# VHH binders against q9yez8, part 37

Target 1, 342 residues: q9yez8
Amino acid sequence: MVEARGGLDPRRLFKAYYSLSPPVEEPRDIAYREFAFQLFDGDVYVRHIGFDSMEELLSYMAREAPKNAYYSVARYSLPTARSMEEKGWLGSELMFDIDVDSLEGCGEVLGDSCLSRGYKQAVRLVEALYRDFGVPSTLYFTGNRGFHVLADCGWCRRLGREERREIARYFTLEGLRLELIIPRPGRRGVRPAPPSPDDPGLRGWIARAALERGVDLSAVHEAIEDLLDDVRVAIDVKVTQDISRLARIVGSLNGKAGLLVARLGLEGFHPGDWLSPFRGEVEFRASARLEESRILGRTVSLEPGRVYSMPAHIAVLLQLKGYGAVAGGEVVVRAAAGWRPL
Key: E = the ipSAE of ESMFold2; O = the ipSAE of OpenDDE; V2 = 0.75 times the mean of E and O plus 0.25 times the DockQ between their complexes.

## First folded at step 21 (VHH; framework vhh_8cml_1)

Design R2 (at its last look DockQ between E and O 0.88; V2 from the best seeds 0.58)
Fold by OpenDDE, look of step 21:
Structure R2 (fold): chain B 342 residues (1-342), chain A 124 residues (1-124)
Amino acid sequence: as target 1 above (342 residues)
Amino acid sequence: EVQLVESGGGLVQPGGSLRLSCAASGFTFSKYAMGWFRQAPGQEREFVAVISWSGDYTDYSDSAKGRFTISRDNAKNTVYLQMNSLKPEDTGVYFCAAKRTYMLYTSPSEYKYWGQGTQVTVSS
């Protein structure tokens, strides 16, 4: 429990959470990974940290109460070394980043609609990785405005920057020639068959998009731009190319929103209180205007100077986003507030 | 209003070089693939080069490969065509074109916006 009278210190909240031995997911091959933490104090980043066990990691997190917690997608023989050469790279998971910032109409507010759109793209990515590449992957919410997809396979781990870029290109569609995927009709009397949902690769995805939109497969050319918008996944190519990228620890809190980094399934995504460890009703003093928005399943609007009664999971989020501050009440911190590792 | 304005054309001798520029306005330049096309007298407009929205990917006609380089500066809303080792058969009006797409297109019919063109003449 954290008393909100006089204001809430985010570090205090995070410390309370990490002190409860929360269900943090153990990174695979933990001893071979570099860990990094951003601390509340001065927003300092601590890098080149290594742990031999989950117990050590949890102890560190309980002690330091990091604002943000990361682990490397790469495995190293010596993860605590400062130079890449000394670390001894052994391979990296394939990582994809989808941020709602890349979506049209998604502003600064962490709205449910934007999250849902991001989730849909992430699911598309997961399905494509499996269907087209034969690669299983893990999807998780970053605890703020994005989704990460991690693919781990033998040949994936060995991919270099350029190979990873080419895989990313498959999803972003940048630089691809459409005529190679869907040839134009009428050249020399040849009429190519329309794409089929059973076709491999992008051709199949285009066909499936057509079906979902109710577009006749023979009319794909007329609607091709719209269909491509459905097929494209807005990933950050820079993230995918980076063999030394840091991923967020699953079960940790995101310092920007106070929400959990949570593994997700493919059955759907409904933002709610289960994404936060914070419970209770609190008083929130708004310092900025917020237009009516759906946040974590609740309609929220704010006027500067007004005090609102609201659930702690929303209030803490709003505070971290700079919309005001918790002015009163009590926040109950739970280690298991609904989310469970899959 | 969407505008594409080509410049840099002129008369050059065989083996010479030219750099064409196309200044774009009236649309979000960084979301558009840009292409160069050319049209010789009595001939159809033909593909020369294309560049993706980010500039990371390019494609060229067989005639242009190895001699021409397409590039862009999104901060200046400009696309360029560096033409080296010019030949008499390169003579024609060069057009820049724009299409809002992530992909690359080589067909003129795919492009919505066109410039007025700039004359390139390669002659002894």
Scores: ipSAE 0.491, ipTM 0.758, lowest interface PAE 0.8, mean pLDDT 92
Fold by ESMFold2, look of step 21:
Structure R2 (fold): chain B 342 residues (1-342), chain A 124 residues (1-124)
Amino acid sequence: as target 1 above (342 residues)
Amino acid sequence: EVQLVESGGGLVQPGGSLRLSCAASGFTFSKYAMGWFRQAPGQEREFVAVISWSGDYTDYSDSAKGRFTISRDNAKNTVYLQMNSLKPEDTGVYFCAAKRTYMLYTSPSEYKYWGQGTQVTVSS
């Protein structure tokens, strides 16, 4: 149990979490991965770390209580080497990043609704990877304001930077010629067939989006900009191109929000206290204004200088985001409590 | 409110080069795909080149491929057309056009905003 009297030290909370049999998932092929951590001491970033076993990784995390914890999407023959040349790249998983703050109207807003919009795009990406490429993938919440999709397949691992860029282009739609996918009627004296929901690729996705909106398939051009926005996934192409990219360790804490990096299902995402190992009721002294927002399933509003009673998981998030500080109360850290996707 | 202003046209000999510029204002330039189109007297506007909103993707007409290069500078709200190895059949008024999209469109009918045009004349 961590008492919050005289202020809250996030390092103590993270230390308690990592010391109490945290539900951290073992990265696949752990001995081939480079690990990297951001530590609370001076926000030091340490990298080129390797582990031969899950026991070693867990021991490190319990000892160091990292602010952020990562492993490489790459497999390396010598992951602890200090230069990329010496590491001996063996291949990388395909990683996609959806940053909720990049969505229109979602900047630095703390609202759950923006998380829901990012989740919807991430699910679409997972579905399109399977339907269009035959590639199963896994969806993760990053513990803050983003989602990652990781895909691992034999042909994926050795893709170069340009090939990964073109896969990302397929999802962002940038630079694709719509005329080649959905030709306009009568432009050549021939009326082209309308798209069908059974069509492969983008053409099929446009048709399915049209059906969802009640748009006549023969008239998709009249709503095409809305339909394209429905099917587009706003991923960061630079992340997908980067063969040396770091992924977050599932079950670790994200230092920006104090939330778990969580494996997600495709049936829905409902932010709530299950994303946090912290419980209890605390007194929170606000130092910044927060307009009424739904945060982790609860409505929250802050006026500077006021003290609020609130659940610890929300107070920890707000403190890490710079909205104030915990001023008193009790914080409970749960050990090894599992979470289950919906 | 929206303005597209072309410049850089002129008279040039066959084989010569010109660089066209189009300064944009009145909209968020980085959210727009940009295109160059040209029109000879009595002819319909024809596609020359198009560039995606980030600048990462381009497309060209068959007549422009290998000779012309479209580029953009989102910090200066400007799109360019570098025209090399000019031929008399390149003569015409060159128009800059804009559409709010991440896709590429090559038909003039898809573009909402147009500049006034700049004359390019290639003759000896």
Scores: ipSAE 0.456, ipTM 0.801, lowest interface PAE 1.9, mean pLDDT 89
ESMFold2 (binder alone), look of step 21: mean pLDDT 88; pTM 0.893

Design R3 (at its last look DockQ between E and O 0.74; V2 from the best seeds 0.50)
Fold by OpenDDE, look of step 21:
Structure R3 (fold): chain B 342 residues (1-342), chain A 124 residues (1-124)
Amino acid sequence: as target 1 above (342 residues)
Amino acid sequence: EVQLVESGGGLVQPGGSLRLSCAASGFTFSRYTMGWFRQAPGQEREFVAVISWSGDYTDYSDSAKGRFTISRDNAKNTVYLQMNSLKPEDTGVYFCAAKKTYMLYTSPSEYKYWGQGTQVTVSS
């Protein structure tokens, strides 16, 4: 329990959470991973940290109470080495990053509608990785404005920057020739067959998108731009190309929103209080205007100078986003607030 | 208003070189696939080269391959066509075209925006 009288220190909240031995997911081959942490104090990044066990990692997090916690998608023979050469790269998971910032109409506020759209993109990616590449992957909410998809397979781990870029290209559609996927009728009146949902690759996905939109498969050409919007996944190619990229520790808190990095299924995503360890009803003093928005399943609007009564999971988020500060009440911090590692 | 303005055309001898430029305005240039097309007298407009929004991916007609290079500068909202080893059959009006897409298109009908064109004449 953290008393809000006089204001809430985010580090104090985070420390309370990490001190409860929260359900943090153990990175695979933990001893071969580089860890990095951003601390509240000066927003300093600490890198080249290694742990031999989950217990050590949890102990460190409890002690340091990081604002953000990361581990490398790469495995190293010596993860604590300062140089990449000395680290001895052994392979990297394939990582994809989807940020709602890439979506049209998504502003600074963490709105449910934008998260939902991002989630749909992420699901598309997961399905495509499996269907088209035979690669299983795991989907994570980043605890703020994005989703991570991690794919781990033998051949995936060995991919270099260029190969990873090619995979990314498959999803972003950049550089692809549509005429090769869906040929237009020729001058001689030869008409290619329309795409089928059973077709491999992007052709199949286009067909499936058509069906979902109620577009006749013979009319795909007329609606192709809209269909491509459904097929395209807005990933950050730079993230995917980077063999040494840092991923967020699952079960850790995102310092920008105070929400959990959470593993997600494919059945749906409904933002709510389960994404936060913070409970209770608090008083929140707004310092900035917020237009009516749906945040974590609740409609929220703010006017500067006003004090609102609201749930702690929303208040803490708003505070971290710079909309004001918790002015009163008590925040109960829970290690298990509804989310569990799968 | 969307504008594409080509420049750099002219008269050159066979084996010579030209660099065409297309200055774009009135739209978010960095989100558009850009293409070069050409039209000889009495002929249909034909594909020459295309470049993705980032510039990372390009494609060329068979005639252009090995001789022409398409490039772009998103900071300057300009797409370029470096033409080397020019031949008389390369003579025509060269057009810049734009399409808001991530993919590459080689058909003229796919492009929404067009420049006025610049004349390229290869003659001895």
Scores: ipSAE 0.411, ipTM 0.733, lowest interface PAE 0.7, mean pLDDT 92
Fold by ESMFold2, look of step 21:
Structure R3 (fold): chain B 342 residues (1-342), chain A 124 residues (1-124)
Amino acid sequence: as target 1 above (342 residues)
Amino acid sequence: EVQLVESGGGLVQPGGSLRLSCAASGFTFSRYTMGWFRQAPGQEREFVAVISWSGDYTDYSDSAKGRFTISRDNAKNTVYLQMNSLKPEDTGVYFCAAKKTYMLYTSPSEYKYWGQGTQVTVSS
C-alpha cells in the first residue's frame, strides 16, 4: 500500500526488485571486474568492490538495493586495489555512450522521440563497428536517456587512451579534416574521383548517405553537412577513451528513471512498460508542469497540484524526475513467479 | 545577434608574446569550430590555427606550429591564441572565425562568422 502522504520511497521499490530474483545478467569474467554502486543511504558512492561469483553480486544487490550499479569495462588482476598500478590492468572492452540529451533539440525535453533518435545513432554505431572494423558489439539501453554499445575484441583490449580516443573520433567526426576524406576539385583543374558506396570507411558511409537522400555522388560537397550529420555518431569520447570506465549492470535499475538497463536488438526500439519491473495503477500528485509528452508509449501532461491516475511505471519515472510523487494506489513488482504486491 | 570580438593585439618586439582573445555571443558556442586567421597588407587572409568545438582537437599552419597555441573556454564563450616567439612576418590583422561543425577547416571561405580583427605589429 502506497501512503497518501510522504509518497513512495524509491529505496523500497528497488529493494523489492532486487529481492525478487531480478533478471540481472552476469558480467563476463566477474572475478576480474571492479564493481561500484551508488547507494540510497546518504547517497554514498562505493567503489573498489569485487565479487567471486554471480551469487555474491546478487546477494549484495538484494541487501544494499543500490540506486545505481556498475562494473568495470576493464579486467584487473586485483580489482579491489585502490590504484590502477596496484589493480593490474589486463585490458578493457570498448564502450561507447550515446546521451540523447546531447542531441539537437533534446536537452531538457522529456519524451520518446528523443529516445528513438538516440537508438538510431546507436544502431548506426553497431553497424559501423562491424562493417568498418569487423567488430561485433552489443547494444544496451541505460535505463534513462542513453544507450551504451559494448564491444570486446582481442586487438582492442590493450589499446591505450589515445588509440581509443582516435577510434571514438572516427565516429564523432570531431577534428577530422574533410579534404583528406573527400578532396574538393583543385583550382588548378585537379578532379578527384567522387565517393562510391563501396569505398571503405567514412568515405563509403558518406556515399551511401548521399544515395539515401538522392544526392548526386559527384555533388556531395553541396550537401556535405547534412550527409555528415547522417553518418556521425554522437558518442561521448571521454567515455570511450577511459580504460577504467564503468558500465551499467544489465538488468539493474537506473536511479534517475527507475527503468531497467536492457539489452536491445537492432530491429527497433519502442519504449513501454517492458522497460520497468513495476506495474499497478497509482494516484500521482504533480508538483511541476509537464507539457504534453509521449512517455514510455503513453501521452502524459501535468499541472501542478493535480492528482492523476496512471500506471506505476510512468509514475515512478515522473517521481524520480522530480515532477511529483505517488500519493496512493497499488504497485506490483516483478518476481520469479509472476508479480508481487509491494 | 551573432558577434565575435577580438582583443589583445598590439605592438611587440621580435621574440615577444601576445595573447589574443575572441569573445563570442549570439550562438551556442560549444557547437562551433573556431579559427584564427591573419591578413598582412596586400595579402589574402591566411589560416593560423583552428580548434574543434570541444577543444580536444587543434591544427596549425606551418608558420604557427610550435610557437602558437589555440585554446577555448566554453564556459566563457571565448577562444584564445597564445602567440610566442613573435617575428616581423607575424604582423597583420588577426581575425576570429566560427563555423557550426565538428570537423576542422583551414580555408577562410568555409567560415560563416567573422570578427572585426585586432592588429598585431611586430617591430623592426
Scores: ipSAE 0.425, ipTM 0.780, lowest interface PAE 1.9, mean pLDDT 89
ESMFold2 (binder alone), look of step 21: mean pLDDT 88; pTM 0.890

Design R4 (at its last fold request DockQ between E and O 0.76; V2 from the best seeds 0.67)
Fold by OpenDDE, fold request of step 22:
Structure R4 (fold): chain B 342 residues (1-342), chain A 124 residues (1-124)
Amino acid sequence: as target 1 above (342 residues)
Amino acid sequence: EVQLVESGGGLVQPGGSLRLSCAASGFTFSRYAMGWFRQAPGQEREFVAVISWSGDYTDYSDSAKGRFTISRDNAKNTVYLQMNSLKPEDTGVYFCAAKKTYMLYTSPDEYNYWGQGTQVTVSS
């Protein structure tokens, strides 16, 4: 338990969580991964850290209580080396980052609607990776405003920057030629058949989007830009193309929102208290205005200077986002808040 | 009101260079692919170059490849066409065009917004 006496130190909360030996997912081939941490006492990331076992990692996290915790998508022969050349790159998982910041109208602190939209895109990404590329992947909530999708297939690991960028384009659609996907009548002397939802690749996805919108498959060109909006996945190409990218440790806390990095299924995503280890009812003093929004399943609005009674998982999130501070009450920290590694 | 205003055209000798500019206004420039087209007297408007909304991807006609470079500055709402090694066959009115899209299009029919054009004349 962490008592809020005029304020709540986020470091204390995080320390309490990590001291409970929380369920953290072990990165595959942990000894070959680079780890990086951001601590509460500074803005600088501590990089080039290595662990030979999960026990060592957990011990470090318990001791240091990092604000943010990362591991490399890359496997290295010597992950603690300072230079990339000395690290000895052995391959990298394919990583996709979907951030709700990339979605139109998503300016709120952490709105459920935006998270839902991001989740839907992430699910499509996972489905497309499997359907179109034959690549199984895992979906994670980042603990803040985004989703990560990781694929660890054999040929994926060997992809270079440009190849990864090309895969990313499949999802962003930028610079692609529609005529190669859905040919227009008369350009090649043959009238092409309308796209079908059973067609492979983007053609099939466009057809599916058409059906969902009630657009006739023979008239997809008339609504093509709208359909493409549905098909497009707003991934960060810079993340995907970077073979040395860092991913968040699953089961760790995101320092920006105080939520768990959590593995997700494809059957739905309902943000709630299960994404936070913090429990209890607290008093929260707002310092900034927040328009009415649904956050983690709760409708929240704030006026500066006003004190609110609210659940700790919401209050901590709002505090970390700079909307105010916990002014009173007790926060109970639990290791098993409803999420566990699969 | 959507406006595209081309500039930079003129008379140049064979082998010379020109840089065309197209200033855009009245729409969210960074959401649009931008294209350059040209029309010679008595001929149809033809594709020259296109650039994606971010500027990361480009495409060129066969005649333009290796000689022309399309670029854009989203902060200035401007698209450019650097034309090098100009030939008499490059003579015509050059038009800037815009389409709200992620993709690249080479057909003029795909574009809805057009500039007034700027004359480029390559002659000895």
Scores: ipSAE 0.817, ipTM 0.924, lowest interface PAE 0.5, mean pLDDT 93
Fold by ESMFold2, look of step 21:
Structure R4 (fold): chain B 342 residues (1-342), chain A 124 residues (1-124)
Amino acid sequence: as target 1 above (342 residues)
Amino acid sequence: EVQLVESGGGLVQPGGSLRLSCAASGFTFSRYAMGWFRQAPGQEREFVAVISWSGDYTDYSDSAKGRFTISRDNAKNTVYLQMNSLKPEDTGVYFCAAKKTYMLYTSPDEYNYWGQGTQVTVSS
C-alpha cells in the first residue's frame, strides 16, 4: 500500500510493486542476455548488465525500482562487455513492433479502439509468421500503446540486417512493386494469369484474402486496396532490422503508463484493470483538459483544475501522461499471488 | 488543396548536372509515395524514379540508373531528383507525382496528383 495523502511519487509505487514478488517472467537463456534499465533518478539509462539467475534479476529490480526494464533479443557469450565485439554475438530473435500511435488517426489520442486496431495487426502478424514461415511467436502488450511479437527459430537467429529487413517488408509491403507481383494486362490485350491461393508469398496471400471476401481472382485489382489492408502489418522495420534491439521484460511496468508488460493470447484483447497492479480509489487533480475518452474500459474526461474520484490504475496512468496528479486516497499495490497489505 | 511545385530545371550542357525539387502541400506527405516522370515533345510520360513514403526504398528506369538519385525530406515536404551526367536524351518536361501508398508504382496511370512540370534541356 502506498499512501497518497501527500501526493504520489511513481518511484514509490514501482518500488512497492517490485518488492512484492512481481509476476515477472524469466527471460529465456537469462545468463546470455544483456539487461538494460531506465531509472527514475535522473532518467539514467544503464546498460551492459548481466544476471546469472532470476533471483539476481528480481533483487536488482526490487532495489532499483526501474522506470523501464529490458533484455536483449540477442544472446551473447559475454553480455556484460562494453563493446559489441567483446560481447560475442551468438544470434538474435526476430522482434516486431506495432506502435498504435503510428496508425492513421491514432496519434496522441488515448483510447481502447486504437489498442484494438494494433492488437488486430499483431494477431495477423503472429498467424502469418506461422502460416508463411513456419515460425511460432509470442505476442505481448508493451504496457503503454504498443505490441511486440518475438519469434525465435534456428534459421532466423543469425540472419543479418538485410535479411531481417526483407522479412519485415513482407508485412509492411513498403517498397514492393505490385505490378511485378500481380501484373495488369498490357495494352496489347495480353492477360497475365490471375493469382492463385497456391502461389508463394504475397501473391498467394492476396488470392486467399480475395477468396475470403468473395472477390473473383481475375478481378483482384478492382478490390486491391481492401485486399492489401487485409494483409499489411504496420511494423517498425528499424526495430526488426536491429540485432541488438531490447525487448521489455514481461511482467515489468512501463514507465509511460504504469501498466504491465503482458503476454497475450490470440483470442482477444480487452484492456482493463488487469493490466495494472494498482488498486484503490483516489482523488485526482487535473492540470490538463482531456476530451471524453474510453481508457481501460472506463469513460474519462477532465477539466483543468477540477478534482475527480477515480480508480488508482487510471489515475496513475493519467499522472504519468501529464494530465494531473493524485491528490489523496490510498493506492493498494498488488502482490504476485494476490492483494496484500503493505 | 493539393499542390506539387517543381523547380530546378534549366538549360545545361551534356555531362552537366541539375537538381530538381518538388515542394508538396495539401496532404500528409509522409503517407505518399513520390515519383519523377518526364515527357519529351510528342511522346508519352516516361517513368524516371520513384521513392517510397519513408524514403527507404527507391526504383529507377534503366536510363536513370547510376546517374540519377531520388530522395525526400519529409520534414520539408519535398522530394528531389539529383541528375548527373546529363545527356541530350534526358531533355523534356519533368513532373513530380504523388500516390497515397506504401508501395512503388512506375506507371503514370497509377498516380493521382501531378505538378505542372519543369523544363530540362540538355543541348547537343
Scores: ipSAE 0.513, ipTM 0.825, lowest interface PAE 1.3, mean pLDDT 88
ESMFold2 (binder alone), look of step 21: mean pLDDT 88; pTM 0.886
OpenDDE, look of step 21: ipSAE 0.583; ipTM 0.800
ESMFold2, fold request of step 22: ipSAE 0.386, 0.451, 0.469; ipTM 0.767, 0.788, 0.810
ESMFold2 (binder alone), fold request of step 22: mean pLDDT 89, 89, 89; pTM 0.899, 0.900, 0.899
OpenDDE, fold request of step 22: ipSAE 0.816, 0.816; ipTM 0.924, 0.924

Design R5 (at its last look DockQ between E and O 0.85; V2 from the best seeds 0.62)
Fold by ESMFold2, look of step 21:
Structure R5 (fold): chain B 342 residues (1-342), chain A 124 residues (1-124)
Amino acid sequence: as target 1 above (342 residues)
Amino acid sequence: EVQLVESGGGLVQPGGSLRLSCAASGFTFSRYAMGWFRQAPGQEREFVAVISWSGDYTDYSDSAKGRFTISRDNAKNTVYLQMNSLKPEDTGVYFCAAKKTYMLYTRPSEYNYWGQGTQVTVSS
């Protein structure tokens, strides 16, 4: 329980969460990973931390109550070394980052609809990794406005920056030439076959998207802009290229929104209170305007200077986003397993 | 109102250099691929160079490769064409063009927005 009368200190909420045996999932090969944390104390970023066991990691998080918690996509022979050369890089997972704020019209919008758009793209990515590369992957919500997809396989662990860039390019479509994928009739006698859903790679993707829209496969060029938007995945290529990139610890809290980093299935994503360990009703004093928006499944609007009664999970999110402050009430902190989708 | 305004053209000796600029307004510049095309009198507009919306990917005509460099500054909504080792056959009106896409297109018919052009003349 955290009392919010007279204001709310996010560190106390995070401390309470991490002290309650939180459902934090053990990172794979924990002893080979570099850990990094952003702490509330001085808002400092610390890295080159290693743990030999889950018990050590949980003890650290309970003690420090980090604002953000990460582990490396890389495996290192000496993860605590301060230089990359001395760390002894053993290989890195492929990491794909879908930043909802990079989607058109979403960087200025605080709401669930942009999360749904990012989720759809993350699902496309997971499906394509399996379909086109035979690589299973893990999808998770970053606890704020994004999704990560992690893929690990023998052939991909030692890929360098350029190979990782080309894998990312396959999904972003950026810089590809359409005539190499869906040739047009040539000026001299070329009569290209229309794409088929059985075609390999992006050509098959375009055909399947066309069928979903009811577009004649022989006429895909007439709808090509919409079809390309249906198949493209807006990942941050720089994240995928970076062999030293950090992934979020599943079950940890994201300091920007107070939401759980959550493993997701492919059946849908419906933001709600299950993304938060915070419960209770609080009084929230708004300091900024929020036009009517759906936030974690609830319709919210704010006028500066007004006080609202609202659920704690929404109020904590709004405070961390700078829309105001919790002014009263009591926050219950939960760590029960029912806070994530299966 | 969508506008593309080219500048930087002029008269130059063979072997010389010019830097063209194209200032864009009226659309979200970072969502558009940008291209440079040129046209000699009595000829069709022809592809010179294209750059993807992030600036990370480029393509060039055979005549431009190795001599011209396209670049962009998304903070300033501007695309550039650095032209080196200019030849008389590079003479023409150079046009900036824009298409909302992440892909690269080299045909003039694919582009939705065009500037008025800037004259480049390479003479002895």
Scores: ipSAE 0.432, ipTM 0.783, lowest interface PAE 1.8, mean pLDDT 88
Fold by OpenDDE, look of step 21:
Structure R5 (fold): chain B 342 residues (1-342), chain A 124 residues (1-124)
Amino acid sequence: as target 1 above (342 residues)
Amino acid sequence: EVQLVESGGGLVQPGGSLRLSCAASGFTFSRYAMGWFRQAPGQEREFVAVISWSGDYTDYSDSAKGRFTISRDNAKNTVYLQMNSLKPEDTGVYFCAAKKTYMLYTRPSEYNYWGQGTQVTVSS
């Protein structure tokens, strides 16, 4: 329990959470991973940290109470070395980042509608990785405005920057020639067959998109731009091509929103209080205007100077986003607030 | 209002070089693929080069490959065509075109916006 009489210090909240030995997912081959942390104190980044066990990692997190916690998608022979050469790269998971900022109409506020759209993109990506590449992957909410998809396979780990970029291109569709995917009728009256849902690769995805939209498969050319919007996944290519990228520790808190980095299934995504370890009813003093928005399943609006009664999971989020501050009440911190590592 | 304005055309001798520019306005330039097309007298407009929205991917006609280079500066809302080793058959009006897309297109009918064109004449 954290008292908010004189204001709520985010570090105190985070410390309370990490002190409860929360369910944090152990990175595979933990001893070969580089860890990095952003601390509340001066927003300092600490890098080149290594742990031999989950217990050590949890102990560190409890002690330091990081604002943000990361691990490398890469495995190293010596992860604590400062230079890449000394680290000894052994391979990297394939990582994809989808941020709602890439979606049209998504502002700065963490709205449920934008998260839902991002989630759908992420699901599309997961499905495509499996169907088209034979690669299983895991989907994570980043605890703020994005989703991570991590793919791990033997051949994936060995991919270099350019290969990873090419895989990313498959999803972003950048620079592809449509004629190579859906040929146009030839000069001699040869008409290629329309795309089929059973076709491999992008052709199949285009066909499936057509069916979902009620577009006749023979008329795909007429609606191709709209269909491509459904097929395209807005990933950050820079993230995917980076063999040394840092991923967020699953079960950790995102310092920008105070929400959990959570593994997600493919059955749906409904933002709510389960994404936060913070409970209770608090008084929140708004310092900025917020237009009516749905946040974590609740409709929220704010006017500067007004005090609102609201749940702690929303109040903490709003505070971290700069909309005001918790002015009173008690925040109960729970290690298990509904989310479980899968 | 959407505008594409080509510049840089002129008269050059065979083997010479020209750099064409196309200044775009009235739309979000960084979301559009940009293309160069040309039209010789009495001929149909033909594809020369295309560049993706980020500039990372390009494609060229067979005649342009190895001689022409398409590039863009999204900060300046401008697309360029560097033409080297020019030949008399390269003579024509060069047009800049834009399409809101992630992919690359090579047909004139696929583009939404067009410039007025700039004359390129290669003659001894």
Scores: ipSAE 0.651, ipTM 0.832, lowest interface PAE 0.6, mean pLDDT 92
ESMFold2 (binder alone), look of step 21: mean pLDDT 88; pTM 0.896

